VH-VL binders against RecQ-mediated genome instability protein 1 (rmi1). Designs and how they scored, part 7

Target 1, 235 residues: RecQ-mediated genome instability protein 1 (rmi1), of Schizosaccharomyces pombe (q10160)
Amino acid sequence: MNQTTTLSTELTELGVRVQNRWLQSLLDYLAKKHSTGANTTPQLVMQYLVASDIRESTTSEGAAPYIVSEQHNVRIENTMLLQIVRVREIGISIVNQLEYLNDLEELKKLKGQKVIRLVHDESGDEEQNDDDGLTEAQDAVQKGSELKKMCRLILEDSNGQRFWGLERKPIKGIQLSTKLGTKLLVKNVLVRRGVLMLDPNNTTILGGSIEEWDKDYFPKRLIEELKGELSKTKA

## First folded at step 23 (VH-VL)

Design fa (from f3 with heavy chain S103A)
Fold by ESMFold2, fold request of step 24:
Structure fa (fold): chain C 235 residues (1-235), chain A 122 residues (1-122), chain B 112 residues (1-112)
Amino acid sequence: as target 1 above (235 residues)
Amino acid sequence: EVQLVQSGAEVKKPGASVKVSCKASGYTFTGYYIHWVRQAPGQGLEWIGWINPNRGGTKYNEKFKGRATLTADTSTSTAYLELSSLRSEDTAVYYCARGYYWASGYYWFDYWGQGTLVTVSS
Amino acid sequence: DIVMTQSPDSLAVSLGERATINCKSSKSVLYSNNNKNYLAWYQQKPGQPPKLLIYWASERESGVPDRFSGSGSGTDFTLTISSLQAEDVAVYYCQQYYDTYTFGQGTKVEIK
């Protein structure tokens, strides 16, 4: 069988329908890189696909079946392939989110300049100097690693339609640090007032990113975007 | 057999425009970006921009934004560079080149056209 | 804007000897997410367009002789021609593709 046809069939079984021209371009590249004849698997293709822009790599068969913003109380039974354009925490104030993100950025600076000792919350207190600025950074990291309540997403399908997704229940892997362009499979999702109602039962995280969107985004550009949003709510 | 065949040399006066063509063959035209690069006489290489023939998207080097226009005709597998408001420093060989886009990042150029000399003089 | 600086500007090497060309970027072109160096090398013979030799800093393009090799990481890269042949007389360019595209100024390699 034709390698492109076989791979397309296998990828469809994983929930992804690829454009033939994209797959052929990838196979051309892989043939050059793997000139020793290593076989291309659908799992390897998926690794490259999740790094792609699905508007260029996938067909409209994985897109939303209608204009989502115009729908209410409709269930989309089919599986959609979507990519995350933006993530926002809406259950925690922007001010507290900014504090968390600034603390994370400060911890990265401290790790770059000093050796960081981790404190185990369950078993021990820090036995060293309590006035150490590193101890404050460690506390912020511990608090920050748990900063999540409810995220709202901007999602995009292969046709470029953008729509809102709202977590009804926490989905592990969706947080402020989630890479832009992360690919999701969403199946059997309820649409309420033009918004996809997401939960762990209807959402599978495939991973990946869109390099142009995500490069140098978290946390610095997210901080600037949140500051801009805070200023607009004050004005 | 991948080929990029460009249009012939051009002589232009300052203030005019030029349109260079790049006809692709031997591969799926909409599966790759087309980049444009120029090389002034005795000088190095300077990237102008790219076009995605599949979706028509473009990106330009800021130096050329507002003067360069990239287009593609998928029915003829041909990409075009139009450069307006020509100046003497635009005298160069202009190349088209093919690049991958299977992922969302930037890539090297694996095949190049033969080049088109554009001369801008009074 | 990432500036690419090559050294030397020209190099004369006897047939069969090693030629080494250096390329330095003003900013790291190593992307931590995929651990790849976004650097390519091109050869341009007189009257010809550039030809791709190396991508990802060290990966040889198909059809390129194995005497060409690339090495380095971050900001410092080298192109090595292990045994110079007469047909290798050309100008060699490095290119970064980490953030848009910029080329080094070129290194002319000659036989001596």
Scores: ipSAE 0.605, ipTM 0.814, lowest interface PAE 2.1, mean pLDDT 87
Fold by OpenDDE, fold request of step 24:
Structure fa (fold): chain C 235 residues (1-235), chain A 122 residues (1-122), chain B 112 residues (1-112)
Amino acid sequence: as target 1 above (235 residues)
Amino acid sequence: EVQLVQSGAEVKKPGASVKVSCKASGYTFTGYYIHWVRQAPGQGLEWIGWINPNRGGTKYNEKFKGRATLTADTSTSTAYLELSSLRSEDTAVYYCARGYYWASGYYWFDYWGQGTLVTVSS
Amino acid sequence: DIVMTQSPDSLAVSLGERATINCKSSKSVLYSNNNKNYLAWYQQKPGQPPKLLIYWASERESGVPDRFSGSGSGTDFTLTISSLQAEDVAVYYCQQYYDTYTFGQGTKVEIK
């Protein structure tokens, strides 16, 4: 069996149906990168897959079987591979979200300044790297998790169909800071009024991101988007 | 062996259009992007755009938007660059190049065509 | 647009000596999520298309001699030829592919 076929089969068992052309191109790259002839594993392929656009890397077999927005009270039985286009917290006021995000942005700036200082001060005295700033940032991220109530997602399948997903129950790892382009496996999901009802039992996070979407998005662009939404609500 | 073979040199008048071809072989044509880059005589390299032969998706340098059209024929494994409203400043060697797209984002160009000289003269 | 600036514009180096080319980006081309620098180096000989030498700032393309090496991160990058050979006479370009594609102006390497 050709390495490609074997890998494709193994990935299918993991709920991922890869495009052969994509897999071939990846294997070509990996063969060049790894002079050591190490066998490409499904796990290695998955690392690249979650970083891919599933519209390019996967087949339509993992897509929604119909127009989701037109469905009501229908259960989709097939396992879908989806990617997150947007995340919104709908259980917390936009004002409170903005306050939180602004604080995060300030912390990020402070950290960036410290890193610059550390690079420049590698010439001078062992001042005690107060690990406190990293802990505060971690605490802020933890505070972000505390702020989570209910998220609404814009999801996209391999065909490029976009539809809403709503958390019926909180899913660990779905939050405002979730990377755009994060891959999800969704199975046996109920659709109500064109919206996927997501919960921990029907949704698995594979991870990853789409660089084009995620680069410089959090928190700066998210803040801008939320400000825009707030202004429209006041009008 | 991976090869990109481009069409021959072109001479055009200002205001005309030129269409350059790039025939790919030695790999799965739809598994890679085709990029187009030009180089004016004695100058550096300028990226024009890319095409995904699989879906026909394109991205253009803003400088060439509206004048450059990228197309691909999967049946012949050939990519095309059409540049309209030619000016003297468009005189350059035009290259096609292969790029990965197995992950999101942009990638480098690993194989290049031999180049096509386009001369725009009155 | 990210502007790439190379230095020097031209370099004359004796055979067997080290050649060093610098490239600066107007913005960082380091992506924090994967810690990769979206930078490539190309060699172009007269009358030929560019040839890929280095990608991800420091990874050599297959078939590229080990005398070629790339280093740097963020905004500052260097291509080094540890021992210049006669066949290395060319123009070298850095390229960012972090946000679209832009090239440096090129550095001409000649034998002294």
Scores: ipSAE 0.610, ipTM 0.825, lowest interface PAE 1.1, mean pLDDT 90
Fold by ESMFold2, fold request of step 24:
Formats: sequence, structure tokens, C-alpha cells
Structure fa (fold): chain C 235 residues (1-235), chain A 122 residues (1-122), chain B 112 residues (1-112)
Amino acid sequence: as target 1 above (235 residues)
Amino acid sequence: EVQLVQSGAEVKKPGASVKVSCKASGYTFTGYYIHWVRQAPGQGLEWIGWINPNRGGTKYNEKFKGRATLTADTSTSTAYLELSSLRSEDTAVYYCARGYYWASGYYWFDYWGQGTLVTVSS
Amino acid sequence: DIVMTQSPDSLAVSLGERATINCKSSKSVLYSNNNKNYLAWYQQKPGQPPKLLIYWASERESGVPDRFSGSGSGTDFTLTISSLQAEDVAVYYCQQYYDTYTFGQGTKVEIK
């Protein structure tokens, strides 16, 4: 019992308000696994927490303070713990995104063989590779980089409220391949027309995932979802 | 000490419904899922579904969707399986079992109830 | 979706000898994110509920004798009883928990 209070306090200093029933369940599991009484640190608990569903693992104290979708020009100054439900690239056409994802699948079929890594050209940065007619998708695959321009996120707080987040400036670690359920700390964020305006200054990526959401999702189920969205937006 | 104690055996006619209870003790009931599994005579194990007792969320094996209903009463630490439109092939021992949810995903079942025999005969 | 197939259906082993039970899944149960195999083994004696033996394919549950061990990865798994004892006569089930839950058909272990 004093162990749970101490851990809860230490986790709160890291920006996380843990749910007591969740922490007790985790400590029970860890006690079975470590029969010789190893000390459980807040860092170890955090490893499990980022793999959790924060609707179960955290309290409402880290949730959004109001219905986000109904707000305009409001700043949420306090820190929220959020999890990523979906990632969508909105600065690149769906057709080019599908090309990129399909090319990744073809490359994965060859991963058991010798893989030739594309290296930087010996010539300087002044000469662009795009002069050869490569699409953004083809260019990303050849360079071994992520296809990214600007992402829109579906975010969820500990109460299960879902709302949009828009990447106003690139945040390293947010791209199509970002694991579903990735945990974010978001503070001092502007809300415009019901959307959180995210940037590297107000967003910290803690990592993790939600296994039920992320298993077998990227890229196969993402491809299926994008094809469905393309059919709906076809005019 | 963790215990899952189930209700007694039932005999039902085809077309009826049955409700099996599973009373938990020795742990924080709302901190774990409750799963239901059945075993027909001389046969293997078949997962029916789970319930999160705290929030009431459920998931069902597609075979039982529409016939099985899982509920929980946190005031009595009791989970329930209700199975409707019974047929003779529903004759089985029905088990409740506990599973973790401290991280997301699916987990093994660490404690099991003693089982409840449900016999469906005309 | 994931079918679990055990072999053999029954096995007779002399007291003190090694018993080996195989389990094959129709789809890999190895999750690359945490590099764990989502597979468990259960023991069921007549008139009793199943009892957890092994989780994560190879980790022994507390209180389970060390003569029980699990091995394998991906789609192919093995439960080994290194020195069979009289109390080990039971039916053994593998279970995947990668995507919902399915069990193998069971393997009955008897003394020869």
C-alpha cells in the first residue's frame, strides 16, 4: 500500500496520474515474476503504462477539461496524457500514400534477401533527385525515409473522449507508421475549431502502443482504410 | 487468496435460457477481466467472451454473438453469463476465468472457477 | 481466425521419462513490438478446471514444477515434461491469445 502511494507520487511528477486498481494489478503480476523482491521503479511502471490503454491505467485528472470539439480559440495550459487512435497524412494525396505503402509491402517480400541500402549521392546537395521524375512516394522509399508532410491525428484521453489534433509543425516520430496507441503528453495547446494545434513545443512523445489496435495494422489495414476513404472522396 | 465460485448445475430444455454466476473474492474485482469458456463432454475448450467488470465492456466469440450476454455486478463482485436459445449441443461445463489488463491486448487466464454443468435435454 | 492444432491426440509415456507435446498455430502468434509469443499451456485433470502452466510460450507460472517447460516461436511450440510423474496424467491444452482466444484440441498424457 505505501509502495503504491510512493509510485503514484513519482509517476505524477512524470506527468501521469495512474489508476490505483491498474497499478495494483501490475504489481501483482510483477511480484509473481520477480519472486526475490526486486524494487519496482517508476521507470519500469512507465514501460508498462505506455503499453496500456489509458482509459484503464490513468485517472480523469489528465483528461481534457471540456468537450474539445465545441471549443474555439481556447488554450489548455495543463498537461494532458493522450493516446493516438489514428494517424492520417493530409499534405500528400491518398493515391501517392497508397503507392508508398504498396511499395513498402513489395520491399518487405525481399527482406529475407540482401537489401541494397540507398546511400547519399557523391555529388552535393544542390542536385535534386526529383529531376528524374520520382513521386514523393518513390523518393521516400528510395531514401529509406518516412513519407511525411503534415499529419492529422485522432486523439483520445483517459475518459475516452476523442478529438482531432493537427500537426502545425513537424513532430519527429509522428508519421503514417506511428504505432496506434502511442502516448503523448500535450501541454499549453491551442484549440481552434475543436482541433488541438500540435507542435514540437507542446507535444512530447512517450511512445508505446495499444496492442489490440496496432497488431497487423500498418501497413495492410491502413491501405484498406485509405482505399475506402478514396472511394468516398471520389468526385 | 483468489477464488472464483460458480453457481450450481442446471438442467434446461431446448429453447430456454440459462444464467451462470461467478463470484470473485481475494482480489480487486474491477482490476481484471472475467472470461467465460465452455467444454462440451469429452471435448476441448471454447472461449465465449470477456467482460470488463469496471466499465461493462464486453467482447464475444462470433459463434455466441446474439445468444450470449455477459454482465457483472461490482457491488457483489459477481460476473454472469446468460446463454439463450439453448440447444442440445450447448450441453457443457461452463467456466469463468480471470485475466489481466494492466497492459493492452489479450492475456492468458490465471485463475479458473470450478465450472458449472449445463445440461440441455428434452 | 487462428486455429491451434496439437499433436499427438494422446501420448503414453513411462514414469520418469520425457513427454513432448506439440502445438502449431495457423498464423504467427509472435508480436514484433514486444518480441513475445502469445501462447499459453494449461493442464486439466479429470473433474477439475484447467490450470495455467506456461505463458509467453516459455515462462512458468508460479508454483508450477520445473519439470514443465515450454519452447518454440512463431507458429510451432512444444510443452515438455522432463520426468513424467503420476500426478502429471492429464489433458494438456495450448492457447493463443494473440487475437482473441483459441485452444488446441488437447493432448491426453497417460502412464505407459
Scores: ipSAE 0.607, ipTM 0.815, lowest interface PAE 2.2, mean pLDDT 87
Fold by ESMFold2, fold request of step 24:
Structure fa (fold): chain C 235 residues (1-235), chain A 122 residues (1-122), chain B 112 residues (1-112)
Amino acid sequence: as target 1 above (235 residues)
Amino acid sequence: EVQLVQSGAEVKKPGASVKVSCKASGYTFTGYYIHWVRQAPGQGLEWIGWINPNRGGTKYNEKFKGRATLTADTSTSTAYLELSSLRSEDTAVYYCARGYYWASGYYWFDYWGQGTLVTVSS
Amino acid sequence: DIVMTQSPDSLAVSLGERATINCKSSKSVLYSNNNKNYLAWYQQKPGQPPKLLIYWASERESGVPDRFSGSGSGTDFTLTISSLQAEDVAVYYCQQYYDTYTFGQGTKVEIK
């Protein structure tokens, strides 16, 4: 078998259906870069694939099998490869989200760095006895943890179809700071009123981003978008 | 092996249109973007836009929106730039160039066509 | 728009000597997510199209002689020709590809 066919088969075993023209273009680039003759592995290709736009890099075999918005109470048993277009926190007020993001931006300016603390605290789930959202925002900044309760996502498949995903249970790694274009494998997911019901058992985060969407987005453009959404509710 | 061969020089009057072709060979045409860049006499390089031959998607430099049209014919592996409402300031050499799309974002141009001189004079 | 400014506009260098061309961007072209500088260098000889020399600010394209090197980060970049050869007489352009594409105005390199 030639290199593209072998790699395509191996990538399918990893959960992705790669587009041959995309793979060939990548292999052309890598051949120039690796003049020593080392062979390309599926793991190396995956590193580039998660940084890609799956509308170009993958086939429709990993896409949604129908128009998702028209479905109710249907289960998609096969694995889909999806990319995150937008993340919205819906369990915490927009005002508290804006406070959190503003505090992060001010902290970054004071340190003179663009570093965003990404800390997953396995023990940080202890609940406080109040639920005013302001306390959660202040606590998240103080602890360096993500402001998170429940997210709704805009998702996109390889055909460019966009649809909603709702966390039925919190998924670690999905929060306001999640990079736009992050790749997900979603398997055996229930569709309710045109929305994918996501949880940790049916969702695997592969990572990555889409540079055109994510570059210079978090937190400044997110703040602008949330302010726009808040002004509409005040009008 | 990779080649981008462009159509010949053109002489046009102000207000006319021109269509420059760029025929690709030696690679999978639908696996790369085609960019268009121009260079006025004695001046630098100015990006006009790109086309994705596979999907037909385009992006234009704002300066050229409304006047430039990028198309591609996958059956002949040929990309086209059409520039309308020509002015004397559009006199330039027009280049096509190949760019990657294997990851999202913007990339350099690794192969260029030989250029097509378009002269606009009354 | 990210404006690219090269210096000098023209440079005369003796055969075998070092040539250094500077390029400055109006905005950082370093993307923190991948730690790459979105900058390329092109050579354009008289009567020829541009030819890619350097990408990612410092990576040499296949077939480009070792005497060409790129350095710099963020907003300040240099192209260095360590030992100028006769065939290196050309105009050199930097290009940012961080946000669409813009080119520097060019630097003409001549033999002194």
Scores: ipSAE 0.618, ipTM 0.821, lowest interface PAE 2.1, mean pLDDT 87

Design fa (from f3 with heavy chain S103A)
Fold by OpenDDE, look of step 23:
Structure fa (fold): chain C 235 residues (1-235), chain A 122 residues (1-122), chain B 112 residues (1-112)
Amino acid sequence: as target 1 above (235 residues)
Amino acid sequence: EVQLVQSGAEVKKPGASVKVSCKASGYTFTGYYIHWVRQAPGQGLEWIGWINPNRGGTKYNEKFKGRATLTADTSTSTAYLELSSLRSEDTAVYYCARGYYWASGYYWFDYWGQGTLVTVSS
Amino acid sequence: DIVMTQSPDSLAVSLGERATINCKSSKSVLYSNNNKNYLAWYQQKPGQPPKLLIYWASERESGVPDRFSGSGSGTDFTLTISSLQAEDVAVYYCQQYYDTYTFGQGTKVEIK
């Protein structure tokens, strides 16, 4: 069996159906990177898959079987591979979100400045492990998780169909700071008025991101988007 | 062996259009992006855009938007760059190059065509 | 657009000596999620297309001699030729692919 076929089969068992051309391209790269292309595992492929655009990397078999936006009170039994296009917190006021995000942005700026200073001060003083900045950032991210109430997602399948997902119950890892392009496996999900009803039982986070979407998005671009939404609500 | 073979040199008048071809071989054509880069005589490299031959998706440098058109024929494994409204400043060697797309984002160019000289003169 | 600036514009080095080319980006090309620098180096000989040397700032392309090495992170990068050979006479370009594609202006390497 061709390595490609074996890997494809194994990935299918994991609920992911990859395009052969994508897999071949990846294998070509891995063969160059690793003198012995012989040790490509499904797990390794999955690391690249979650970083891919599923429109390019996966087949339509993992897509929504119909136009989701037109469905009401229908359960989709099939397992779908989806990617997150946008995340919105709808259980917290936009103003409160903006306050939180602005604080995060300021913290990032401060950290960036500290790193620059540390690189320039090659003077030999053993400055203590300012692990504090990393801890503050982690604390800020943790605080972000504490602020979570309910998220609404824009989701996209391998066909490029976009539809809404709504958390019915909190899903760990879904928050404002969730990377855009994060991959989800959604199974046996109820659709109400064109919206997927997401919960921990029907939604598994695979992880990853789409770099083009995620780069420089959080928090700066998110802040801009929220400001825009706030202005429209006041008008 | 991966090869990108481009069409021959072109001489055009200002205002005309030019179409350069890039024939790919030695790999799965739909598994990679084709990028276009130009280099004016004695100058540096300038990225024009890319095409995904699989779906025909394209991205352009803003500088070339509206004038550059990228196309691909999967049956012949050939990519095309058409540049319209040619100016003297468009005189350059035009290169096609292969790029990965297994993950999202941008990647480097690992294989290049031999280049096509396009001369724009009155 | 991210602007790439190389230094020097030209470099004359004796055979067997070290050549060092610097590249600076106007914005960091380090992606925090994967800790990779979206930087490549190319070699271009007269009348030839560019040839890929280095990607991810420090990874050598297959078939590239060990005398070529890339280093740096964030905004400051360096291409080093540990022992210049006659065949290394070329123009070298850095490229960022963090946000679209931009190239440095090139550095001409000659034999002294």
Scores: ipSAE 0.624, ipTM 0.833, lowest interface PAE 1.1, mean pLDDT 90
Fold by OpenDDE, fold request of step 24:
Structure fa (fold): chain C 235 residues (1-235), chain A 122 residues (1-122), chain B 112 residues (1-112)
Amino acid sequence: as target 1 above (235 residues)
Amino acid sequence: EVQLVQSGAEVKKPGASVKVSCKASGYTFTGYYIHWVRQAPGQGLEWIGWINPNRGGTKYNEKFKGRATLTADTSTSTAYLELSSLRSEDTAVYYCARGYYWASGYYWFDYWGQGTLVTVSS
Amino acid sequence: DIVMTQSPDSLAVSLGERATINCKSSKSVLYSNNNKNYLAWYQQKPGQPPKLLIYWASERESGVPDRFSGSGSGTDFTLTISSLQAEDVAVYYCQQYYDTYTFGQGTKVEIK
């Protein structure tokens, strides 16, 4: 059996139907990278798959079988491979979201400055002491309750169809900081008025991102988008 | 062996159009992007754009938007660059190059064509 | 656009000696999500197309001699030829592919 065929079969068992041309291209790259003939595993392929655009990397078999926007009270039984185009928190005010995101941005700046200072202050004086409080505050903010109530997603399938997904119940890993292009497996999902009703039972996060969408997006571009939305709501 | 073979040198007048071809062989044509890069005499490299031969998707350098047209023929495994409204500044060697697309984002160019000299002169 | 700046513009090195070329990007080309630097190095000999040497800032392309190495992260990168050979006379270009594609102006490497 051709390595490509074997891997394709194994990936199908994982709910992912890959394009052969994509897989071949990937294998070509991996063969160059791994001089030692290490066997490409399905898990390794999945790491690249979740980083891919599923419109290029996967077949239409994992796409929505219908025009989702035209469906009402229909259950899609097929397992769909989807990617997240956008995430919006709809259970929290935009103002509160902006406050949270601004705080995150400020923390990032502070961390960046500290790293720069630490690199510069590697001159000799042992002032050990005050780093514990900032690490605790940073850990406290990191441990701070991820601002999450209910997310609305724009999802895209391998055919490029975009449709809404709404969390009926909170799904762990879906939040404002979720990488754009994150891959989801959605199975046995109810469609209401053209919207996928998402919950932990029908939605599995595979992970990954689309670099073009995700690069420099969070939190800076998200803040800009939310500000724009806020301005439209006031006009 | 992977090969990109480009069309021969072109001499054009200002305002004319030029179409350069790049024939690919030794690999699955639809499995890679074709990039176009030019190099003016004695100058550096300038990226023009890429095409996905499979879907015909393209991306252009903003500098060339509206003047450059990238196309691909999957039946002949040939990519084309058409550049319109030629100027003297467009005098350069034009290269096609292969790029990966197995993941999202951009990647380096691993194989190059031999280049096509396009001379724009009055 | 991300601007790539190489230094020096030209370098004369004796045979068997180390050649070092620097490349600086106007913006970081490190992607935090995968911790990869979107930087490549090319060699171009007279009358020839560029040849890929290094990708991801430090990974050698297949068939590239071990004397070529890439290092750096973020905005500062270096191509090193540990022992310059006669066949290494060329112009070297760095390239970012983090946001579209831009090249350095090139560094000409010659033998003293």
Scores: ipSAE 0.581, ipTM 0.818, lowest interface PAE 1.2, mean pLDDT 90

